# Ledger of designs, part 30: VH-VL binders against q6zmt9r679to764

Target 1, 86 residues: q6zmt9r679to764
Amino acid sequence: DNLLHWLAEELSEENAESLSSTLPLRRSTIQLIKLKNPDDLTEQIHEFLCFWKKSLPTFTDKLRLLARHLRKIGRSDLAEELKFKW
Short names: E, the ipSAE of ESMFold2; O, the ipSAE of OpenDDE; V2, 0.75 times the mean of E and O plus 0.25 times the DockQ between their complexes.

## First folded at step 25 (VH-VL; framework fv_vulinacimab)

Design ba2 (at its last look DockQ between E and O 0.89; V2 from the best seeds 0.78)
Fold by OpenDDE, look of step 25:
Structure ba2 (fold): chain C 86 residues (1-86), chain A 118 residues (1-118), chain B 112 residues (1-112)
Amino acid sequence: as target 1 above (86 residues)
Amino acid sequence: QVQLVQSGGGLVQPGGSLRLSCAASGFTFDDYAMSWVRQAPGKGLEWVSYIRGSGDETHYADSVKGRFTISRDNSKNTVNLQMNSLRAEDTAVYYCAKFDYYEGMDVWGQGTLVTVSS
Amino acid sequence: DVVMTQSPLSLPVTLGQPASISCRSSQSLLHSYGYNYLNWYVQKPGQSPQLLIYWGSERASGVPDRISGSGSGTDFTLRISRVEAEDVGVYYCMQYLQTPFTFGQGTKLEIK
C-alpha cells in the first residue's frame, strides 16, 4: 500500500506510539511487529497500518477513519494531506 | 452532545413517495457512516440502508433496493432517505443512526413514523 | 445473509435476579484479525434503541457494569447480573461484520 507507506515515512517514533495506542490493535501484535523489524521504524509503522486496515470490514471508509486517528494524535497536517492524496 | 433529529414522515398511499431527513450535531459528521433502521408496528428491528462517511458507497436491504435511496450532505450534517414506490409493508417507524466503524450504531434518532395505506 | 437467532424470545425475571440472553449467528462474526462484530441493543418502552455492547464484549459509554457481553465466533451471550426495573425492554443482537446488517428477533425482558 503506497499511501500507507508514505504515511509511515512521515510519522515520528512518538507519533507511531501514539497512533498505535489509538488503533484497535493488541499490544502483543504491535510488539511482534517491532521484533520483526527492530531497526526499521518505517516498516514497523507500515506493517501495523496494513494490519489495522485489514482488520476492518470492507465497507469501512478506512482512509477517513485513519484521518480521524491522525487528528487525534495531533497530526492534522497528515490527515489533510492524506485526504488530498487518496 | 451528540444528537440526531429526524423529520419527514407521514401518511402516504401505496405507490407514493416520502423523503426522510436526519440532522446530526455534536460530532465530526463525515468521520462516521450513517444508517437507517426501521421497525414495523409490534415487530423487531430491520436494517434498511447504509452510507459511509464520504458518501461514495451505499448499501441497501434487498427489500428496498431500487426503491429507496440514501444520501448525505456533509456540508449540512444531514442524511436523507428517499423512499419511492412505497408499499404497505414499508409501514414502520424509521430511525436514523450514527454508525461508528468500530462500535456500530452508537447514537439513534427519535424515530419517524411512515404509514403506507390506501 | 447472516441469520441471527436469539433465545429466549420472552424473559420474565424477578427483580434483583440475573438474566441471560443467547444470540447465535449462521456465520462466524470473528474477523480475520480478531474482533467479533456483534452489537447488543436495548429498546426500552417508548424509546429508540440504545447501544449496550460492541465487539461482542465491550460496553458502550454509560452502560453499567452489571451488563456484560461475551462469546466469540457464532455464539454470544448478554448477561445482566442484577436486573433492575429500568432494564425492562426488548434486547436485540446485531451483526455488523457485513451488509446486510441483520438483527436477532428480539428478547422481551419483563419483571415478574
Scores: ipSAE 0.879, ipTM 0.957, lowest interface PAE 0.5, mean pLDDT 96
Fold by ESMFold2, look of step 25:
Structure ba2 (fold): chain C 86 residues (1-86), chain A 118 residues (1-118), chain B 112 residues (1-112)
Amino acid sequence: as target 1 above (86 residues)
Amino acid sequence: QVQLVQSGGGLVQPGGSLRLSCAASGFTFDDYAMSWVRQAPGKGLEWVSYIRGSGDETHYADSVKGRFTISRDNSKNTVNLQMNSLRAEDTAVYYCAKFDYYEGMDVWGQGTLVTVSS
Amino acid sequence: DVVMTQSPLSLPVTLGQPASISCRSSQSLLHSYGYNYLNWYVQKPGQSPQLLIYWGSERASGVPDRISGSGSGTDFTLRISRVEAEDVGVYYCMQYLQTPFTFGQGTKLEIK
């Protein structure tokens, strides 16, 4: 969705490494995404976020959970912005 | 230290009301959902209610829908359960629990006894 | 609603011996793109429930290695490789894939 793509555009390679280590995504999924889009960081991050979102039950507060992950990787600025983008 | 401290409870007659409260500390309260679970004397666990971190979405067991209301005050780090139209079958120890979206109900309060009796 | 069925409901064990508890769900707990949304809890005498295993097999913080979970979909097992006195209590499986969240009936583990 537009919010996850916006977020993908705001994250650096270092952010992507940190995020992939904190999100509960299977290692094989992460590697496949990287291999499919080796030169497109934004698309890699966007796909990580989409898979993560789809892995969660519908009752999950996905916005607050994502903000928690962003704070853990040092992007509290983006965690605060999520509230105004959704 | 993550801690959930419960208050409220007691003895009420059928048709009465009670409000249970659960005070949280040691974690970022808004990041987590909260849940209530009850246990009738000598019986197993029964999930009662759930509220998301934002408070924007709630869920209830069919046995309590329309009678119980879960709410939270993120400025006070509290979750509450308003119990109306109480029945004898609602007699139980009520637990609040922190709900981590990955791990489920990972930390539980000490429990509060509610007795509904004539 | 997802019905959770535990067996056995009563489990007397000898100290130092293994114990296993089975949990079956009426529907698959494996979420698309994700995990099995199945937890194990223990309620020790006089205490609140404590989380042991989440996602069917992941050990919660502070839970000893001798306690493990396995299974997928509809069939899950909790195993204690060597029962100790501190393991006495009632063990519950719970699904949290969808509301209403539902528990098994409980398995009372006692030292015989």
Scores: ipSAE 0.614, ipTM 0.899, lowest interface PAE 1.5, mean pLDDT 92
ESMFold2 (binder alone), look of step 25: mean pLDDT 94; pTM 0.956

Design ba3 (at its last look DockQ between E and O 0.89; V2 from the best seeds 0.79)
Fold by ESMFold2, look of step 25:
Structure ba3 (fold): chain C 86 residues (1-86), chain A 118 residues (1-118), chain B 112 residues (1-112)
Amino acid sequence: as target 1 above (86 residues)
Amino acid sequence: QVQLVQSGGGLVQPGGSLRLSCAASGFTFDDYAMSWVRQAPGKGLEWVSYIRGSGDETYYADSVKGRFTISRDNSKNTVNLQMNSLRAEDTAVYYCAKFDYYEGMDVWGQGTLVTVSS
Amino acid sequence: DVVMTQSPLSLPVTLGQPASISCRSSQSLLHSYGYNYLNWYVQKPGQSPQLLIYWGSNRASGVPDRISGSGSGTDFTLRISRVEAEDVGVYYCMQYLQTPFTFGQGTKLEIK
């Protein structure tokens, strides 16, 4: 959870939009999170990441998968940072 | 082009050992888990083992646990299956497969025959 | 372990006609928040298995629209709207919600 909150603080609004389009989350879930937290970008991103993490089976390498998503949205710097935090 | 090229099969006596190898190309190897699946002659598919992209966690079917060891070398883009204490019922074609965390086993190797017979 | 049961096990079909294969699981494959961890594979004669459908209904790359998956929870169906000669093979469902990953028994599709 602390790692996901750190990441949420590091991501921009453009990053959040890119991330929401690549994570396998329902559009309705994404919209509800945005409506629940309309002026709190960090909380929106944190909730996206928490939902995504909880939707995956236990055998999933979630941190490596997250790094893959970060590289896809142009944040390879954060993907590398994750390697040293997990 | 994503490819998985397998090697290391053959004929072995019961109680013997073999090591299967699977060489990957065309994708970022450590982003994906890898799995082994086997198929006895004329039979269906049976999952054998799974290893996460990091290599930090491994999983086995009960039928092989304690006898088989999956491992990977992310610097060489290989996954291996060390098979010890082999039994006649281990006779099968063994497939390695790339495991996408969303799509499951999406690309499979060509298969390697292992025959355990006296 | 999750038991996967396919029916029929043998499926002779006339070219150009539809085909359906059923797969039932002993436990729900629907993970929290809406995804079914159920795949379909085909193994054509002399070949390795190939992914057709993931998450119950999503086509893998290169799979034609005439092949589709449906269902949720414990009951899933693979449909081929018009069978072609290249569809001959053994079809397997597989669950990957939890280890051990388990396959159905296979359905052999043959042209009459």
Scores: ipSAE 0.611, ipTM 0.900, lowest interface PAE 1.5, mean pLDDT 92
Fold by OpenDDE, look of step 25:
Structure ba3 (fold): chain C 86 residues (1-86), chain A 118 residues (1-118), chain B 112 residues (1-112)
Amino acid sequence: as target 1 above (86 residues)
Amino acid sequence: QVQLVQSGGGLVQPGGSLRLSCAASGFTFDDYAMSWVRQAPGKGLEWVSYIRGSGDETYYADSVKGRFTISRDNSKNTVNLQMNSLRAEDTAVYYCAKFDYYEGMDVWGQGTLVTVSS
Amino acid sequence: DVVMTQSPLSLPVTLGQPASISCRSSQSLLHSYGYNYLNWYVQKPGQSPQLLIYWGSNRASGVPDRISGSGSGTDFTLRISRVEAEDVGVYYCMQYLQTPFTFGQGTKLEIK
């Protein structure tokens, strides 16, 4: 997912921690992702975003939901950019 | 405070048309999907239609497919239900509901009575 | 379509006593990340429905601690400890895992 990869590149480590805490993912899943990519923050973020996206029901507006999460962690700038790239 | 205010119900003959409207306030409207649910007199709840936040995708119960159309105007914070070819069995109180993608229908309108009778 | 089956359909309860309502789905409502897409609603007399429980066991905002949801997969339960007069109404379970969203028949809770 190129869009999610872009977003992953734009998020800081602090943002990633905040974002992952707002997503309905198991903590164990997040830890496994980190262990799989210990030295690549971008890939860690990309992977848990992809996992989250795939875990949602098909009728979900996933990009708008993601934008909501981004605003929640104080990244309204990325939320707006995400909608623009959408 | 989050609020949904409905309008547009009434009495109509079989084969007629009505348009229901729901005005939303107190939340970022396009972050949420919207649904319509109806309740026939003395009966349970029945889901009618759903529209995603962007408005790009809609879903309908089989009982209303081809006759009802859900739409939204995110610039006006409104969701509408156009009901055509109405039947007696469409008689019900219709509710609009805010649909949180995680929580479900967390806020409901006050309901609008639609009566289809000859 | 997912069929939702509630029991009982009528539930007379003495004030202060506990109440329990069962809801079964014809398909598993458990999603891949471990959450069950099951709602509980209550419709009190003359009112619109209101959300009580989401994801099978999480209380919605404003819902008192004495109301709880449990279960996973196809079997779910709503419990009310110490039923109060304000709990009178019709309770519905609803799956929102897939469209069409489907409700149970409803359980009418009354005070004896």
Scores: ipSAE 0.892, ipTM 0.959, lowest interface PAE 0.5, mean pLDDT 96
ESMFold2 (binder alone), look of step 25: mean pLDDT 94; pTM 0.956

Design ba4 (at its last look DockQ between E and O 0.91; V2 from the best seeds 0.78)
Fold by OpenDDE, look of step 25:
Structure ba4 (fold): chain C 86 residues (1-86), chain A 118 residues (1-118), chain B 112 residues (1-112)
Amino acid sequence: as target 1 above (86 residues)
Amino acid sequence: QVQLVQSGGGLVQPGGSLRLSCAASGFTFDDYAMSWVRQAPGKGLEWVSYIRGSGDETHYADSVKGRFTISRDNSKNTVNLQMNSLRAEDTAVYYCAKFDYYEGMDVWGQGTLVTVSS
Amino acid sequence: DVVMTQSPLSLPVTLGQPASISCRSSQSLVHSYGYTYLNWYVQKPGQSPQLLIYWGSNRASGVPDRISGSGSGTDFTLRISRVEAEDVGVYYCMQYLQTPFTFGQGTKLEIK
C-alpha cells in the first residue's frame, strides 16, 4: 500500500508509539512486527498499518478512520494530507 | 454530548413516499458511518441501510433495495432516508444510528413512526 | 446472509438472580485478521435500543460490570450476574461483520 507507506515515512518514533496504542492491535502483534523489523521503523509502521487495515470489515471507511487516529495523536497535518491523497 | 434527533415520519398510502432526516451533534460527523434500523409494531429490529463516513459507499437490505435511498450531508451533520414506493410491510418505527467502525451502533435516535396504510 | 439465532426468546428472572442469553450465528463472526464483530443491544420499554457489548466481549461506555459478553466463532453469550429491575427489556445480538447487518429475534427479559 503506497499511501500507507508514505504515512509510515512521515511518522516519528514517538508518533508510531502513540498511534499503535490507539489502534486496536494486540500488543503481541506489535511486538512481533518490531522483532521482524528491528532496525526499520518505517517498515514497522507500514506493517502494523497494513495489518490494521486488513483487520477491518470491507465496508469500513478505513482512510477516514485512520485520519481520526492521526488527529488523536496530534498529527492533524497528516490526517488532512491523507484525506487529500485519498 | 452525542445526540441524534430524527424527523420526517408520518402516515402515507401504499405507493407513497416519505423522507426521514436525522441531525447529529456532539461528534465529528464524517468520522463515522450512519445506519437506519426499523422495528415493525411488536417485532424485532431490522437493519435497513448503511452509509460510510465519506458517503461514497452505501448498503441496503434486500427488502428496501431500489426503493429506499440513504444520503448524508457532512456540512450539515445530517443523514437522510428517502423512502419511495412504500408498502404496508414498511410500517415501523425507524431509528437512525451512529455507526462506529469498531463498536457498531453506539448512539441511536429517538425513532420516527412510519405508517403505510390505505 | 448471516442468520442470528437467539435463545431463549422469553426469559423470566427473579430479582438478584443471574441471567444468560445465547446467540448463534450461521457463520463465524471472526474477521480473518481481527476481532469478532458481534454486538449486544438492549431495548428497554418505551426506549430506543442501546449498545451493551461490542466485539463480543467489550462493554460499551456506561454499561455496568454485572453485564458481560463472551464467546467466539459462532456461539455467544450475554450474562447478567445479578438482574435488577432496570434490566427489563428486549435483548438483541447483531453481527456487523458484513452487510446486511442481521439481528437475532430478541430475548424478552422480565421479572418474575
Scores: ipSAE 0.890, ipTM 0.960, lowest interface PAE 0.5, mean pLDDT 96
Fold by ESMFold2, look of step 25:
Structure ba4 (fold): chain C 86 residues (1-86), chain A 118 residues (1-118), chain B 112 residues (1-112)
Amino acid sequence: as target 1 above (86 residues)
Amino acid sequence: QVQLVQSGGGLVQPGGSLRLSCAASGFTFDDYAMSWVRQAPGKGLEWVSYIRGSGDETHYADSVKGRFTISRDNSKNTVNLQMNSLRAEDTAVYYCAKFDYYEGMDVWGQGTLVTVSS
Amino acid sequence: DVVMTQSPLSLPVTLGQPASISCRSSQSLVHSYGYTYLNWYVQKPGQSPQLLIYWGSNRASGVPDRISGSGSGTDFTLRISRVEAEDVGVYYCMQYLQTPFTFGQGTKLEIK
């Protein structure tokens, strides 16, 4: 949770849109999260990352998978930082 | 572009050992888990083993626990299956598969035959 | 362990006609906040298995629209709306919600 909040603070709106387009979250879920926190981009990002994490089976290497997504959106710096934090 | 090329296999006596290898190309290897699935002659598919991209977590079918060990070398883009204490029931074609955490086993190797016979 | 049961096990079909394969799991394959962890594979003669459908209904890359997956919870269907000669093979459902990952028994699709 605390790691996902740190990440949410580090992502720009452009990063978040790119990330949400590559993560398998339903559009309706993303829209509801935005409605719940309309003035707080960091909390929107944090909540969609939490939903994404909860959608995955326990055997999934969730942090490594997240690092893969971060590299795809051009944030390899954050992907490397994740390695130090897990 | 994604390719899994298997090697190893062959004939071995009961109680013997064999190592299967699977070489990956065309994708960032350590971003994905890997899995082994086998198919006994004339039978269906049976999952054998799974290893996470980091190599830090492994899972096995009950039929092979304690006898088989999955491992990976991310510097060589390979996954291996060390098979010990082999039994006739282990005779099968063994497939390695790339495991996408979303799509499951999405790309499979060509298969290699393991025959356990006196 | 999650038991996967397919029916029919043998499916002769006339070219151009529809085909349906049923798969039932012994427990729900829906993760609490996520998708349904049910895949369909085909193993064509002399080939390795190949992915057709993931998450119950999503087509893998290169899979034609005439092949579709549906269902929810514990009951799943693979449908081929118009069988072609290239569809001959053995079809497997597979769950990947939890280890051990488990397959159905397979359904052999043949042209009459």
Scores: ipSAE 0.586, ipTM 0.891, lowest interface PAE 1.6, mean pLDDT 91
ESMFold2 (binder alone), look of step 25: mean pLDDT 94; pTM 0.957

Design ctl (at its last look DockQ between E and O 0.81; V2 from the best seeds 0.67)
Fold by ESMFold2, look of step 25:
Structure ctl (fold): chain C 86 residues (1-86), chain A 118 residues (1-118), chain B 112 residues (1-112)
Amino acid sequence: as target 1 above (86 residues)
Amino acid sequence: QVQLVQSGGGLVQPGGSLRLSCAASGFTFDDYAMSWVRQAPGKGLEWVSYIRGSGDETHYADSVKGRFTISRDNSKNTVNLQMNSLRAEDTAVYYCAKFDSSEGMDVWGQGTLVTVSS
Amino acid sequence: DVVMTQSPLSLPVTLGQPASISCRSSQSLLHSYGSNYLNWYVQKPGQSPQLLIYWGSNRASGVPDRISGSGSGTDFTLRISRVEAEDVGVYYCMQYLQTPFTFGQGTKLEIK
């Protein structure tokens, strides 16, 4: 949880938009997150990451998958920092 | 282009062992889990095993637990299936497949025939 | 274990006509906050299986739009709007929500 909040603080709005296009969440879930936290981008991103984690089967290597997505959006720096922290 | 090239099949007697290999190219191998799926002659598909990208977690079908071991060598971009205590019912074409979190088993190898007979 | 049941098991179709294949699971494949963990594959004669549809309705790369998937939860359908000769093969649904991953029995599509 602390790891996902750290990441939410490091991501820009542009990063979050790019990331959301590659991660599987239903549109209704994304809209609910925005309605609950309309002026708090960091909290929106944090909740998005938490729900994304819950959307994946238990056998999935979730942190490795997240690092892959971070590399794809051009944030290899965060992918490496995430790997160091896990 | 993602490609999986298999090797290591053949004929073996019941109780014997065989090792299948699957060589991967065209993607970052350790980012993806890998699976083995088999198909007995004239039958449908049966999932056999799964290994995470890091190799830290494995899963097996009940029919092969204790006899088969999936492993990977990320430095060589290979996934292997060690098959011990082979039985006639293990006779099948064995496929390796790349496992994507979204698409599941999205790319499959060409298949390797394993025949177990006296 | 999640049991996957396909219907029909044999599907003779006239060229140019539509085809539908049903797949039912013994448990819901719709994961919370997420997607349906149901894929469709085709195995053409002498070939390895190929992915057609993932997450119940998303086409894999290179799959023509005349092939589509629909459904949610426990009931899923694969549709081919106009069957072509290249569509001959055995079609499988598969769940990948939990291990053991399980396939339907297969539906053999053939031209009559």
Scores: ipSAE 0.518, ipTM 0.877, lowest interface PAE 2.0, mean pLDDT 91
Fold by OpenDDE, look of step 25:
Structure ctl (fold): chain C 86 residues (1-86), chain A 118 residues (1-118), chain B 112 residues (1-112)
Amino acid sequence: as target 1 above (86 residues)
Amino acid sequence: QVQLVQSGGGLVQPGGSLRLSCAASGFTFDDYAMSWVRQAPGKGLEWVSYIRGSGDETHYADSVKGRFTISRDNSKNTVNLQMNSLRAEDTAVYYCAKFDSSEGMDVWGQGTLVTVSS
Amino acid sequence: DVVMTQSPLSLPVTLGQPASISCRSSQSLLHSYGSNYLNWYVQKPGQSPQLLIYWGSNRASGVPDRISGSGSGTDFTLRISRVEAEDVGVYYCMQYLQTPFTFGQGTKLEIK
């Protein structure tokens, strides 16, 4: 997913931690992602976002939901850019 | 404060049409999906319809498919339910509800009575 | 469609006593990431429904801690530790894992 990869590149480690606390993924899944890519934050975030997106109900507006979470963590700039890109 | 205010109910004969409207305030409207839920007199709750924040996807209960149409105008913060070919069994109080993908229906309108009778 | 079954349908309770309502789903509401897509609502007399519990066990904003939700998969329970007069109403469980969203029959809580 090119869009989620772009977003992953734009998020800081702090942002990633904030998102992990707001998105409903299992902690075990998050830990597994980190273990798989221990030295690549961008890939960690990308895989996290991809997994999260895939785990949502089919009727969910996934990108709008993501934008809402981005605003919640103080990254309104990325939320707006995301809307522009999708 | 978050609020949903409904309008558009009333009495109609079988085969007739009504349009319900729900005006939202206090939140970023297009960030959230909206739903309609109805309750027949003395009965339980029944989900009617769902529309995504973007308006690009809608869902309906089998009981209303082909007859009801949900729509939204994000520029006006409104969601509507067009009800055609109304039947006696459609008689109910209709509620609009804000749908959070995580929490469910966390805000409800005050309800609008729709009566279908000859 | 997912069928939701509540029990009991009528629940007379003495003030100050605990209350428990069961909700069963015809299929698992546990999603792949570990959350149960189960809501509890209450409709008090003359009012619109209001959200009590989401994801099976999380209290919605403003809900007192004497009200709790538990369970996973297909079996869920709503508990009120000490029933108060303001708790009178009809309680509904609802799954929102998939459309159509489906409600239980409702449980009418009354004071004895």
Scores: ipSAE 0.738, ipTM 0.934, lowest interface PAE 0.7, mean pLDDT 95
ESMFold2 (binder alone), look of step 25: mean pLDDT 94; pTM 0.960

## First folded at step 26 (VH-VL; framework fv_vulinacimab)

Design bb1 (at its last fold request DockQ between E and O 0.83; V2 from the best seeds 0.78)
Fold by ESMFold2, look of step 26:
Structure bb1 (fold): chain C 86 residues (1-86), chain A 118 residues (1-118), chain B 112 residues (1-112)
Amino acid sequence: as target 1 above (86 residues)
Amino acid sequence: QVQLVQSGGGLVQPGGSLRLSCAASGFTFDDYAMSWVRQAPGKGLEWVSYIRGSGDETYYADSVKGRFTISRDNSKNTVNLQMNSLRAEDTAVYYCAKFDYYEGMDVWGQGTLVTVSS
Amino acid sequence: DVVMTQSPLSLPVTLGQPASISCRSSQSLLHEYGYNYLNWYVQKPGQSPQLLIYWGSNRASGVPDRISGSGSGTDFTLRISRVEAEDVGVYYCMQYLQTPFTFGQGTKLEIK
């Protein structure tokens, strides 16, 4: 998804660590993503966002849920950008 | 802290209409979906309807499709259930519930009795 | 529709003894890249339902350690390791992998 790639480019390493701690991703999944893409932070973030999205049922309002997570990690600016996209 | 306070129940004739309301407090209302669940007297729980935080998508049990409409007003922190063409089998206690996308229906209102009888 | 089947439907238990409730779904509740979308609720006499367990095994806030959930896919179990008087009520499993969300028939737990 182009939206998740955009977001991956906007997140710092510190943001990504905070986000991965609040998203319900299995630690083994996070580890495998990092091993697969050890030197590409943007791709690591993009992949764990994609896994997170795929882990949720279709009735889930994934964009609003993601915005909630972004506000929780201190990126309300990105959460507001998402509002223009839902 | 989190509270769901329901209103709008009562007695109605078959074929009639009723509107249930659920007022939310203690959480960021539009971050969560809302759901209605009913329980006929002496029976189990039956899911009725669901609305996303944005209000852009709604879902219904087959038994109520076309007769019930879920809606929300995020400026007033309310979710409503408009019930039309009511039948005797709609008699139940109706619960509204906060729906967390991870945990499901995590907080429930106190319940409102709807009785459909001649 | 995903059919949820509970057993037993009536569960008389002696205080201090363990209790187990089974829930079986007609299809897997394990999301392809995620978790089991199976919750347990209790409805105590005269009260609204309360969440006990989400994602098959995660304890909701305020739920005592003696209440646990296990299982995956189609078979799930709620266990109370030592039944207390406050545990009296009707227990429901519910799937929320897909709409319509569906509940089991309920298990009435009573102190004998």
Scores: ipSAE 0.625, ipTM 0.904, lowest interface PAE 1.4, mean pLDDT 92
Fold by OpenDDE, fold request of step 27:
Structure bb1 (fold): chain C 86 residues (1-86), chain A 118 residues (1-118), chain B 112 residues (1-112)
Amino acid sequence: as target 1 above (86 residues)
Amino acid sequence: QVQLVQSGGGLVQPGGSLRLSCAASGFTFDDYAMSWVRQAPGKGLEWVSYIRGSGDETYYADSVKGRFTISRDNSKNTVNLQMNSLRAEDTAVYYCAKFDYYEGMDVWGQGTLVTVSS
Amino acid sequence: DVVMTQSPLSLPVTLGQPASISCRSSQSLLHEYGYNYLNWYVQKPGQSPQLLIYWGSNRASGVPDRISGSGSGTDFTLRISRVEAEDVGVYYCMQYLQTPFTFGQGTKLEIK
């Protein structure tokens, strides 16, 4: 997912921690992703996001929901840019 | 502080039309989907329609497909239900509901009575 | 469509006693990554429905801990540990895994 990969590149480590905490994912899943990519923050985030996206029902407005998560972690700038790129 | 206020119900003859409106406040409107649910007199709840936060996709119960149209104006924090070709079996209290993509319908309007009768 | 079946449809209960409502779905409500998209609602007399439980087992905001949801897949249960007068109403389960969203028939909880 190119868009999610772009987003992953824009997030700091602090943002990544905050974001992962807001995503309704199992802690074990998050830990597994980190272990799989211990030295690649971008790939960690990308996998978090891809996993999250796939976990949602088809009727979900995934863009709007992701934007909500970004605003929640203080990255309203990315939320707006995401909507533009989507 | 989260609130949904409904308007637009009433009495109409079969084949007639009504437009329901629901005004939202107290939350970021476009972060959430909106739904309409109805309840016929003395009966249970029936989902009617759903619209995503962006308004780009809508869903309808088979019982209302082709007759009802859900829409939203995110600039005005409103969701509407245009009901055409109304039938007696459409008689019900209609509720608008805030739909959290995780939690479901976490906030409901006060309900609006729609009566379809000759 | 997913068919939701509640039991019992009528539930008389003595104040202070526990209550349990069952909800069965015709299809699994368990999403691929582990969330059960099942709601419990209550409609108290003269009021709009209120959300009680989401994802089958999570209490919505403001819901007391004496109310709980459990289950997975196709079988779900709503429990009230100690029924109070304010619990009188009709309880509905609803699947929101897929459209159309579908409700159970409703369970009318009354005080004996």
Scores: ipSAE 0.908, ipTM 0.963, lowest interface PAE 0.4, mean pLDDT 96
ESMFold2 (binder alone), look of step 26: mean pLDDT 93; pTM 0.955
OpenDDE, look of step 26: ipSAE 0.895; ipTM 0.960
ESMFold2, fold request of step 27: ipSAE 0.606, 0.596, 0.593; ipTM 0.898, 0.891, 0.896
ESMFold2 (binder alone), fold request of step 27: mean pLDDT 94, 94, 93; pTM 0.956, 0.955, 0.954
OpenDDE, fold request of step 27: ipSAE 0.908, 0.905; ipTM 0.962, 0.962

